# VH-VL binders against q96nh3r1119to1242: the designs that were tried, part 2

Target 1, 124 residues: q96nh3r1119to1242
Amino acid sequence: GIHPVYFCSTHYIEMLLKAELPLVFSAFHMSGFAPSQICLQWITQCFWNYLDWIEICHYIATCVFLGPDYQVYICIAVFKHLQQDILQHTQTQDLQVFLKEEALHGFRVSDYFEYMEILEQNYR
Short names: E, the ipSAE of ESMFold2; O, the ipSAE of OpenDDE; V2, 0.75 times the mean of E and O plus 0.25 times the DockQ between their complexes.

## First folded at step 1 (VH-VL)

Design t07 (framework fv_tafolecimab; at its last look DockQ between E and O 0.76; V2 from the best seeds 0.00; counts 0 for: pae E 10.1 > 2)
Fold by ESMFold2, look of step 2:
Formats: structure tokens, C-alpha cells, sequence
Structure t07 (fold): chain C 124 residues (1-124), chain A 120 residues (1-120), chain B 106 residues (1-106)
């Protein structure tokens, strides 16, 4: 997998979430669970156990061809995809369990390319 | 091309359960990218989101209606349904089924709508 | 609950005139706002999403602007088929719709 060291800080991901997905930001804030903790887990594991293997390949290819900052943009897209689920799991214990233990079913990298282009334009 | 079509009785008695089905054609309800929704509009009034369902069965409901609403999905028939219990005259409306893409949350495809009247 | 207030309730104009419709949110919705057109006896039709993007097949005379709490739909030159009711909808939280603006022929 691609090393996340340059892009996945608590401060950076919090700023992006507050700007792009304010209700998701509020859910993490109220829960006391840092968004960077789950983003780092997803990125360092290359989404193993979270995505089907073909989507893992799409993730890796996207980051290789479009740049390593796409690791973060893909995480933001995942939060956008799961927004309704996240809002329903607002407590720290329940939200963290949900994000760490359940598959990101239904998420496809290609469904979010246009959105991630906008994130690149605004935040790269 | 994708089409959504509502079906069910147009007249329901007070205190009974309103039951509607939306049939999806020209596309699969089992698509991983979409949520399937019910929205209603009282005659001459605005729109109210009732709830949505993902093909796995996970549901999201308008808090003001949640105690009376059940939405379900039957992937083998490419259908999803609405049950609204304990209806009153205030539940008289045109009922629409609609779709939104996960992550986007605006409704890009709508059914034609079906009027349901609640009267004695 | 995020309440959307549309104004004016009714806008009486002639074909060829410019229509300006307002939608105001009770709290910030960022850019997560859509506009719909509804003609009598028909389902709503998506016009604008993410505040300013036209949906596929929507004519260029329709444009949207705004962010946060104050949003505008503009129809640059009204065509006969544009006389309808227009609704805004936010999706920063569970969906809520404005009360509508009826654009009617003078």
C-alpha cells in the first residue's frame, strides 16, 4: 500500500470534514472518536477487510496515477457515502465499532471521481 | 431506461394502514449506489420526505413519522414498499417513490405518484 | 430540523421576463441544496444540484447560486413551459423541502 505519512493528520482531516461534511464532523466531535484514526486504519491496511479486492485495486491505482493525496480524498468520499449510517451511530463506542468492524458495502471508487476532482481543486 | 411506478389502493379508512409498492424497471434495486425513497405531497401543499431504504434492508425515516412508518425491500421482485399505520385525513397526499445516489442525497428519478385519500 | 423558507410565495411574470426565486435555510447547509420544478399533475423534476450545477438535460436559462443559508434560482428568460411551482431541498441533514414558489403567467 501507499504510505499515508504526508496527508493523514487529525488537523487536516478535521478541517476537510468541517468544510465538506459538517454533520459528519459533528458526529465525530460529539463521539470523541478522531476521524484520522479510522482514516489511518483504512489507508495503512489498503482497505483490507473493508472493500472487495477489486475496489482495493481501484484504490491503489487511483492513488498511484492521481497522486497520494487521493488517499485522503477517498476517505472523505467514504464518509460522504456512509453519512446516513454515521449520523445514526453518533456515540463513540457505537460509531467506532461500526466504522472499524463493518464492511464499506456499496462504496465504489469510480462513483466518486467527480467529487474527488472537486476536492483536489479545492484542497490540493 | 430506469422507471419507478407506485401501486396500491387509492382509498384508505382512518386508523387503518396505508400500503404502497414501488416497482423498479429498467434498472436493479440491488444497485450498491442508490437509496430508494418515499416522498409525499398533500394536495396543494409542499413535499415531505417519508423515508429511504438501501437494498440490504437498512432504513432511514423522517423523525416526525418514524413511529408509524415501515419501509421494506424485496430484491427478488425489484420492489420496495411503504406501510404507514394509524392513518388520518392528514395523511391524504400524492405518494411518490424516488431514488437518490449515496453521497448525493437529491432525488434524480421519481415515479408518477399515486393519490391516496383517507376518508370514512 | 433544517427549515427552508422560499420567497416569494407567488411570482407573476410574463414570458421572456427574468425570474429570481429565493430559498433561505434556518442553519447552514453548505452547498447541499437542490432545486426542483413541478408542473400540475406531474412529479417534481430535478433542475439544480449542489447549489449551482444543472442536472442533465436542463436548459442553460436555469441557474443556481448561493451557499450557507441564502440560495437563488434564476430563470434568465421565461418560456411558456416554465410556469410551474419550484421547490428547494437541502441535504446537509435528512431531506427537507421549502414551501415552494409558484411562477404564474401574468
Amino acid sequence: as target 1 above (124 residues)
Amino acid sequence: QLQLQESGPGLVKPSETLSLTCTVSGGSISSSSYYWSWIRQPPGKGLEWIGSIYYSGRTYYNPSLKSRVTISVDTSKNQFSLKLSSVTAADTAVYYCARYRSGSYYFDYWGQGTLVTVSS
Amino acid sequence: EIVLTQSPATLSLSPGERATLSCRASQSVSSYLAWYQQKPGQAPRLLIYDASNRATGIPARFSGSGSGTDFTLTISSLEPEDFAVYYCQQYNNWPTFGGGTKVEIK
Scores: ipSAE 0.007, ipTM 0.643, lowest interface PAE 10.1, mean pLDDT 86
Fold by OpenDDE, look of step 2:
Structure t07 (fold): chain C 124 residues (1-124), chain A 120 residues (1-120), chain B 106 residues (1-106)
Amino acid sequence: as target 1 above (124 residues)
Amino acid sequence: QLQLQESGPGLVKPSETLSLTCTVSGGSISSSSYYWSWIRQPPGKGLEWIGSIYYSGRTYYNPSLKSRVTISVDTSKNQFSLKLSSVTAADTAVYYCARYRSGSYYFDYWGQGTLVTVSS
Amino acid sequence: EIVLTQSPATLSLSPGERATLSCRASQSVSSYLAWYQQKPGQAPRLLIYDASNRATGIPARFSGSGSGTDFTLTISSLEPEDFAVYYCQQYNNWPTFGGGTKVEIK
C-alpha cells in the first residue's frame, strides 16, 4: 500500500478542507476532533474498511499514477461526498462514530477525477 | 432519458396533510449516486428546498420544515413521496421533485411541478 | 441558513445587450453556487454549476464567475428566449435559493 507519509502534512489537509468545504470544516471543529485524524485512518488502512475492492484499486491506481498528493484530494472528495451526512451527524453529535465505523456508500473515485484535478491545479 | 413527474391532490384543507408522489422514469432511484428532492415555490415567489432522500431511506430535511415533513422512497415503484402535515395557506405552492448528485448538490433534473393550494 | 441576495430584482434590457446579474451570500459558499433559468409555467433549468461551469446544452453566452460570497451570471448578448427569471442557489450548506432576478424586455 501507499504510506501515509507521502502526503505533505495534516496541516495541508486542514487548510484544504477549510478552503474547499468550510461548513464541513466547522462541523469537525464543533465535534471536537480533527479531519486529518480521519484522513490518516482512511489512508493508513487504504480505505479497506470503507470502500469496496474496485474503489480501493481505483484509489491506489490514482495515487500511483497521479501522485501521492491525491491521497489528500481523495479525502477531500470523500468529505464532499459525505457533506450532508457530516452535517446531520454533527447535529446528532455522533460524527466521529459515523466517520470511523460507516462505509463510504456510493463513493466512486472516478466521479471525482475532475474535482481532484481542480484541487491539484489550485493547491499543488 | 430521465423524467420526474409529480402527482397528488391539488387542493388540501388547512391543518390536513399534503401528500405528493414523484414518479421517476428513464432511470432508477436505486442509484448510489443521487438524492431525490422536493422543492417548492409559492406563487410569484422564490424557491425553497424541502428535503431529500437517498435510496436507502436516509432523509435530509430543511430545518424550518423538519417537524412537519416526511419523505419516503419506494424503490419497487421507482417513486418517492412527500408528506407535509398541518398545512396552512403559507404552504400553497408549486411543488417540484428534483434530483441532485452526491457531492454536487445542484438540481440537474426537475419535474414539471404541481400546484397545491391550501384552502378551506 | 445561508441567505442569497440577488440584484437587481428586475433588469430591463434589449435583445443584444449584455446582462449582468449579481448573487451575494451572507457567508462564504466557496464555489458551490448554481444558477437557474425559469420561464413562466416551467421548472427551473440548470445553467451554471460550481460557480463557473456551464451545464450541458447551455449556450456559450451564459457564463458564471465568483467565489466566496460574490457571484455573477453574465449573458454576453441577450437573445429573445433569455428573458426570464434567474435564480442562484448555494450548496455549501443545505440548499438555499436567492430571490431571483427578472430579466425583462425594455
Scores: ipSAE 0.248, ipTM 0.793, lowest interface PAE 2.4, mean pLDDT 93
Fold by ESMFold2-Fast, scan of step 4:
Structure t07 (fold): chain C 124 residues (1-124), chain A 120 residues (1-120), chain B 106 residues (1-106)
Amino acid sequence: as target 1 above (124 residues)
Amino acid sequence: QLQLQESGPGLVKPSETLSLTCTVSGGSISSSSYYWSWIRQPPGKGLEWIGSIYYSGRTYYNPSLKSRVTISVDTSKNQFSLKLSSVTAADTAVYYCARYRSGSYYFDYWGQGTLVTVSS
Amino acid sequence: EIVLTQSPATLSLSPGERATLSCRASQSVSSYLAWYQQKPGQAPRLLIYDASNRATGIPARFSGSGSGTDFTLTISSLEPEDFAVYYCQQYNNWPTFGGGTKVEIK
């Protein structure tokens, strides 16, 4: 069996984003769009309709074997992956559509394993 | 072994477009794990990141250069290219192509660099 | 953009001495900092990534430390081939480089 998946604190997501990617956090704040809202959709849906099936399997395996905090770390890894896209989308509505409809195409969990390990070291 | 090699004209006239190509050998550009980048260094000065491209064609540009820079990728030739428009003497530099890893954006492999001089 | 300030600009030392190079960021870059070595006429060579991890093939005399805004590259005992320019680079945003520290023979 899989370990139970539960809702993560949106405040923790935003705190971690502010600490790790301050310019990304500022871009979201200036736009009036909360990054925790999109993270909540990703987590509650287990990235269904966002990631390819094999990547959803990697996400679930990562959370099962390394702990449920990796739900948050993968959200931060996604923002790290999209950092330059986010900074270049100056209109709130365009950023929201981008994040919901195309941004995670081609995202691979394995490409960010080292990054997530660093987040665990720093925030455990 | 992965190798990156810059090529293109070493002399460009002011107001014209600087055009360079990076040929990748010993590895595939079509990898989802890596971004392919251009970095420059004016003589006697430090390093400046110009921009990067993903194999899908998605580009990221230094905001200070964004209006003048275009990076493109040709996965069939395992190459990516830089075009920098409206050049001036300030664009005289050694131009490097380099790779960075998705999720950890440090440059692990570099080309040898090519000097481009902007003069009439 | 995140600005990186390297100090000193020039460090004059003899072989066998310890070199300590500083890199300071205008805002936190967490541990997303790399160090490069550049010799005249050559491309930069990756030494350290994620503030403290040595790249493949890099001798143990090179070590990195720090997090947030203050970072240090240490060369425990300078070899003749270590006299070069060293650059730090952050990747917590679009990549930016420090101005470099030249380590030269006394």
Scores: ipSAE 0.007, ipTM 0.638, lowest interface PAE 9.4, mean pLDDT 84
ESMFold2-Fast, scan of step 1: ipSAE 0.006; ipTM 0.619
ESMFold2 (binder alone), look of step 2: mean pLDDT 94; pTM 0.948

Design t09 (framework fv_tafolecimab)
Fold by ESMFold2-Fast, scan of step 1:
Structure t09 (fold): chain C 124 residues (1-124), chain A 121 residues (1-121), chain B 106 residues (1-106)
Amino acid sequence: as target 1 above (124 residues)
Amino acid sequence: QLQLQESGPGLVKPSETLSLTCTVSGGSISSSSYYWSWIRQPPGKGLEWIGSIYYSGSTYYNPSLKSRVTISVDTSKNQFSLKLSSVTAADTAVYYCARRKGYSYGLFDYWGQGTLVTVSS
Amino acid sequence: EIVLTQSPATLSLSPGERATLSCRASQSVSSYLAWYQQKPGQAPRLLIYDASNRATGIPARFSGSGSGTDFTLTISSLEPEDFAVYYCQQYGSSLTFGGGTKVEIK
């Protein structure tokens, strides 16, 4: 259909997170911090100031060539990447600071391409 | 080749502070992909994670040890260190330093050879 | 904290036999489970991660399976160098290790 490249469903994000990373979903639910809102912030900003420019280019190319659902799959891949640290930041304020300051350093889109393809196969 | 090497006193008296250093060679500690970790193993027992540090200085500690543990990093020397205060005989163990794969994993892919620390008077 | 229970504590087998090692978690860890091998006097070596993925350089005879709370490490045909202690480790919530299973020669 006719959708902006950044468009995604908050319900779809949370459904996939609950199915794929249930412990991460539980951590966000307990903290009162909505994972879908974080994903929408990343998507709306095109990961500006979160990812290196080269990785932003990979993100955009992935969504353009493989479809807008990859906006969601990359957010799930980011949470997979950060799973251990999210579970260690049990306090809402500590988690928010972590996600703002450090979290996406070291994330490479190419490291999670197979993971995202499996998500597409399982949820399409 | 990446290599990790523990160093520090092998004997510590009860109530004193255990202090160990891990020297990293063949790779940079200033990497966004990895945490640097301490794990211990009492004689004849299993493994216990003590804590991990990121090159920025951010630390994560085992809750059962948190009140006694300090981990620090010195990026200029490519080293990180463990201090464990108020030691008792229960702290006698082989201490390993290890590299933890970054944010996506709680996995230890490279380990030092380990150093035995005995707590005895 | 999540407790990992490994069984049996000791497994006595001969070379060429199949070894099956169990690890049970007190709460679901999804697939966030790794297996390590430790030989006497040596540091542990990563074998399996994400429940079923073999680490680099690990022989095909090692395989992992399971999800949630029940996990298994299988060695299809024991080689002499496989007689060691095996530890499971979860990374679903903090980092904890199981008590270990010793695989010893019969």
Scores: ipSAE 0.006, ipTM 0.575, lowest interface PAE 12.0, mean pLDDT 84

Design t13 (framework fv_tafolecimab)
Fold by ESMFold2-Fast, scan of step 1:
Structure t13 (fold): chain C 124 residues (1-124), chain A 120 residues (1-120), chain B 106 residues (1-106)
Amino acid sequence: as target 1 above (124 residues)
Amino acid sequence: QLQLQESGPGLVKPSETLSLTCTVSGGSISSSSYYWSWIRQPPGKGLEWIGSIYYSGSTYYNPSLKSRVTISVDTSKNQFSLKLSSVTAADTAVYYCARDEYSSGWFDYWGQGTLVTVSS
Amino acid sequence: EIVLTQSPATLSLSPGERATLSCRASQSVSSYLAWYQQKPGQAPRLLIYDASNRATGIPARFSGSGSGTDFTLTISSLEPEDFAVYYCQQYGSSYTFGGGTKVEIK
């Protein structure tokens, strides 16, 4: 049969977001903006221009040592970090600008390491 | 059991504001897992989502109606309301209030609907 | 805004026949699609959510399938109470409904 690989799957990202953070998932869809779209942009750029250099190094080390699924788990951790702010953005343009330009300053990978381990245990 | 009930005037004159209230019973609007929505259906036509509100007051509106729509929530009365300004005959429809299950966008409970006719 | 196109607009069938209803999205909605049944004078009733999950109390003859842009609602053997209008609805990006398919008696 065909064995799926979940490197940067749109379906996997949105499945996990819906299961873990259903209000965030709903806020994205109600605003008219797909959460996987921003996640794929973050992953493709290795969070360059989104995270501080030290945090980008932590992101890369996490994915190298713990596996490629942590690309997705870090995206979910970012949404967990921003949950309250995301729930206040009701329009596509406002949410998109927020996520691209201001949201991720202050995010530390290490603050969410336990959270990501729990995601791996529950969804692997 | 959860019940939603629309109320408000059934007749509105052109250029005036349509105002409806949805009363929720058997459940709390203050639940963090749900959004509360307005959906309309012109006679003999399909369904159109108008907008949704979260109990915190955050709103999402259909872009085609955004300039005319205001949705508000009153958690103390377990109600949410719709105001649609500058109405025309095209706004004649049955108006439904509804709840989103798990905030994922499908509507599990609906009010019975109330017909609003826009006529001079 | 995502546009949903339902086909056919009207489906004329007899009791006992299989009904197949199509819903096509202008862009991918993953599996974030629901189906509703509406009878005259009534509010819509949820049938299917997440493309293929049957809502509580919905008979086994109703099934949903599809993902991405192409979705199908199937009624395996029409009962008299199944003659109604059916709407699809996406929640992949905001909320939009299809134009509906009327299932009527031949």
Scores: ipSAE 0.007, ipTM 0.590, lowest interface PAE 10.1, mean pLDDT 84

## First folded at step 4 (VH-VL; framework fv_tafolecimab)

Design f01
Fold by ESMFold2-Fast, scan of step 4:
Structure f01 (fold): chain C 124 residues (1-124), chain A 120 residues (1-120), chain B 106 residues (1-106)
Amino acid sequence: as target 1 above (124 residues)
Amino acid sequence: QLQLQESGPGLVKPSETLSLTCTVSGGSISSDSYYWSWIRQPPGKGLEWIGSIYYSGRTYYNPSLKSRVTISVDTSKNQFSLKLSSVTAADTAVYYCARYRSGSYYFDYWGQGTLVTVSS
Amino acid sequence: EIVLTQSPATLSLSPGERATLSCRASQSVSSYLAWYQQKPGQAPRLLIYDASNRATGIPARFSGSGSGTDFTLTISSLEPEDFAVYYCQQYNNWPTFGGGTKVEIK
């Protein structure tokens, strides 16, 4: 894709995170680590090596049937799931390692369908 | 049925290290969906979260206690343990082990609790 | 840390009466609030999570409401086994508990 598309997706992620999870947004902002960086990594890899195969299938099905904006809503749902963990990781490098290596173990897309639907209603 | 059980000395001398173990039965501590926690309650007072551990060894500590607390996990024994250093009379409490599901930091299963008295 | 203030400290009621317990947070915890029941000599028992969802096996007479900073636990009609101490707990930050409300027989 092109830079304007990437920029718009990045802005939307940060806007939603600030509105829905202001403490998480603040934690990322204070760390100097943009939450959109990890979100784009998850999205471009289709959560390969992050989610179980069945959860990757749920992610893809959700985006296909409910629209591409759900790529963003799933990222916000992940941050909601990890809110406590993110607030406990005060060091930027430790947070980055956590998000890459263990954070999404046990994450279930279906646990957050209602949450994502509310996000769509409020922001679309 | 999932059951958690605390064990360890009920009496610790001031300045020593308090050591407790929680044994998990009826379920695996290696489950990637759960964190395992220590919570304490001084006699006649409220509850205080001490810290939590993931089966990978990743720990999260109450900021007020983090300089004195170490939590470790032994997946081969299905156990996790608490060490609290430099104890004083203020550390006298019933100590509970408990679990929470990742992303849902409320405690669904608790051990029965073990009283630890700090006295000379 | 987020401080939780529970009121009243003690609630003296008779079986069959309605109990209303309050929990107030020093800053918003959204809906990330749980309620526990503790009987003397026992571990706390989870009653309510996410402000209003009943835990498995919890009777319908227990209900939770509220969001942000103001939360309520309601017991619609007290049974003898309901006389206990109740604690609220937030998890919008690292877990903290309220000071408890003792529900005792009048």
Scores: ipSAE 0.006, ipTM 0.623, lowest interface PAE 10.1, mean pLDDT 84

Design f03
Fold by ESMFold2-Fast, scan of step 4:
Structure f03 (fold): chain C 124 residues (1-124), chain A 120 residues (1-120), chain B 106 residues (1-106)
Amino acid sequence: as target 1 above (124 residues)
Amino acid sequence: QLQLQESGPGLVKPSETLSLTCTVSGGSISSSSYYWSWIRQPPGKGLEWIGSIYYSGRTYYNPSLKSRVTISVDTSKNQFSLKLSSVTAADTAVYYCARYRSGDYYFDYWGQGTLVTVSS
Amino acid sequence: EIVLTQSPATLSLSPGERATLSCRASQSVSSYLAWYQQKPGQAPRLLIYDASNRATGIPARFSGSGSGTDFTLTISSLEPEDFAVYYCQQYNNWPTFGGGTKVEIK
């Protein structure tokens, strides 16, 4: 079946990305590649094969204890982390490969906890 | 009413460049909401997306065709164009222009298609 | 690339029967799937987008369902004009189309 939380998260991701990281939003928009589509892959798979196992556990714990909106805030935090890399990947196919195969190696949820708290305060 | 119409030579010789233009009427290419695309269909076969362009000139190409494809846009003429270099008999197909919405990448309007035959 | 597999390749039915067409993706495409109808000599016509939403002017007998990797197009009662080739298309990545299902008269 379709999952309402994932659909709400997708819409919310686009809104937050435009507001918080307008250059990243513009880069995705100009490339014809929707950031919500990669975020939905990440969320649906619980970042399996994207994040280290320990970080997947941190992702799940964060969403369980702080609420399902944090799955959106973590996606925005990932884009914040990758902002310069995204802006430098000017070819659409290169950006897609980068985001699927290498971009999230070494990403740590705990490095962006304060950033996510600020997102919650501003948008909840 | 939005209409898309393909034009260009129906016969191209092997090793030459295939060149087609899509003319948009009843709507503007200069819209942040839409991408403009080329899709082809060899006789008796399925559909293959070639590439898309945004009114700013940003392009998105099928990886299998990327080295041979150039798509360009002329907002003053409300047109966008396809150039496919080094053609072979395998490039014989009906070529369609179509559009999709940014963020909703399905094709809502299509041209009628134009057959391009690659033959000596 | 994401590969879409449509089955069956050919579906032979009579007017008034229900048609059920399948499209399977090699990896999840969420709900980012469209269906098109193509008649000989014509451009494809959009039927369904976002897996289940009917495009403007499409009769109620056409319905789409599914998410992730498994999708279905259903025609509840075939009319003569419905005998055509049907293509699915994903847009969770660069666009790819299925191989098509031909719905033909028995």
Scores: ipSAE 0.006, ipTM 0.537, lowest interface PAE 15.5, mean pLDDT 84

Design f04
Fold by ESMFold2-Fast, scan of step 4:
Structure f04 (fold): chain C 124 residues (1-124), chain A 120 residues (1-120), chain B 106 residues (1-106)
Amino acid sequence: as target 1 above (124 residues)
Amino acid sequence: QLQLQESGPGLVKPSETLSLTCTVSGGSISSSSYYWSWIRQPPGKGLEWIGSIYYSGRTYYNPSLKSRVTISVDTSKNQFSLKLSSVTAADTAVYYCARYRSGEYYFDYWGQGTLVTVSS
Amino acid sequence: EIVLTQSPATLSLSPGERATLSCRASQSVSSYLAWYQQKPGQAPRLLIYDASNRATGIPARFSGSGSGTDFTLTISSLEPEDFAVYYCQQYNNWPTFGGGTKVEIK
């Protein structure tokens, strides 16, 4: 089907995560699992099977209205939402299972609009 | 130039709360480029990171201290503060405030340090 | 937490001699390692970041090397003001510091 176009590289995702959430970045580094890998899975699938349908609609609307860079900002917002849990998952398998199976249940895009706006102001 | 200065009581009783403030001058604490941190050093021992804060109020704490630590920021006064609850003699240390650049967790500017003794 | 082990604990040398200080991490910290100098009664001073980059104002006699788990700080020719305690610090996870190496006059 029709999907948002990508403008952000793997390096941009990891640079932004390192700058914004250095302890989360370090937890991924220690686990051996690249945060950009999961972000690209989320983006490529438009968060299908990760977010509730209503939140997928909010994600798509945000990217269409505010621009494709918000694909990255939403990924960083997800990591911000999950930072307490991510910091407890130092093993690759545990972190991968957590992020794929349960982590995004209950995530609301609208709770992080202000956070993403600040990311755009600081990094664009 | 940028200067950081610690202030607060130098003597705290066991079981009470240690409270310190860092005043930033020569630069704005409301910068998106920097995090502001507390680091301590017990007499004759090494350095221990306590926690850090962003101007928005986001905090990151040393897991070993997390249950006892609160860091807050007051952008109007260009200050950030540390509260460490339920202190014991093990918390006797020189307390430093310091900053790091967002994305890099090395500390480029430090306050002079303030000695806090926990004693009855 | 990542544990940093500094060796030797004390290094006794004379001015003009070369000092080599070691920092070893319990697991890889990539190149996310800094070195600090601390003189008695003073705050630590940043010397080296990202394993090998000198901080602003740091003399050329200070150099850092290494990656992963094994790091070295070298002072090519000790000046009187270099006798101090040196700490390594990693930032690949929660910031942790080594136990320090005291460089003292012989």
Scores: ipSAE 0.006, ipTM 0.564, lowest interface PAE 12.2, mean pLDDT 84

Design f05
Fold by ESMFold2-Fast, scan of step 4:
Structure f05 (fold): chain C 124 residues (1-124), chain A 120 residues (1-120), chain B 106 residues (1-106)
Amino acid sequence: as target 1 above (124 residues)
Amino acid sequence: QLQLQESGPGLVKPSETLSLTCTVSGGSISSSSYYWSWIRQPPGKGLEWIGSIYYSGRTYYNPSLKSRVTISVDTSKNQFSLKLSSVTAADTAVYYCARYRSGYYYFDYWGQGTLVTVSS
Amino acid sequence: EIVLTQSPATLSLSPGERATLSCRASQSVSSYLAWYQQKPGQAPRLLIYDASNRATGIPARFSGSGSGTDFTLTISSLEPEDFAVYYCQQYNNWPTFGGGTKVEIK
């Protein structure tokens, strides 16, 4: 089984995604790929091989200064950033490949600070 | 001082490809903060989003137009372009280029628009 | 596709009056709704984003409210330059626009 801390994180991710981006959540459901699976990979790797080094530093700083829930909020921010891409992949089997290999190019943590603050205010 | 300006032929023959370019001045198209979009408005009708591009070349297309539309970016010229193939009279519209902020898909700056008529 | 229905199609009002414009979504768009003003021969101008936030330079007489499926744009006291067509736009899915409400002088 998955360690309890990861289990709790996956439930929280899917709950927030369903509430905040219901069409993205539906697109993942249609694709047969769980959004929590990619989020766990991002969190476990601290976005290594997904974000450049400077953005990884911003991710870590954000979680250290604003709290560990921000690791979940940044995952939701990534899905918000990629919303139109994800919706266009709802009928394909390659959404997973897209998310792992190219999707996070150009993502900047600082572009989503206000968005993540709103998430914290609504859910904590 | 950010300005967007559409350019391209105002008349296209049925079955041919509509080609437009948007020139961005007063700001860089190579910004990670913004996406660059095409929106059209047929005479006397409402607005329809065509598609968007990120400076990396990543594109998003309206599903109803996806088979006919290609958007490309040329960061060296600070431009992005629209090609819409197999046009018909239904594609007659004012075409706008516009920008939206990354993570939020509302359009904060627009070009003046250019009328494209599909006619022989 | 999320369909946005704007009502009424036309509002005939005098300067100084309050205008209330409605936008209804076929499914929830949370607060991901923007409002634009378009004058004849001009590009649309962003007024409101995230349902209630005024864009830079937009006068305080413009306000937006609502969430989910029901949204309103209010102009508290119409100025002559406010007579235009107004469009709502959602961005909870790929962007779609309402059919517009024309605010015209009586």
Scores: ipSAE 0.007, ipTM 0.631, lowest interface PAE 9.0, mean pLDDT 85

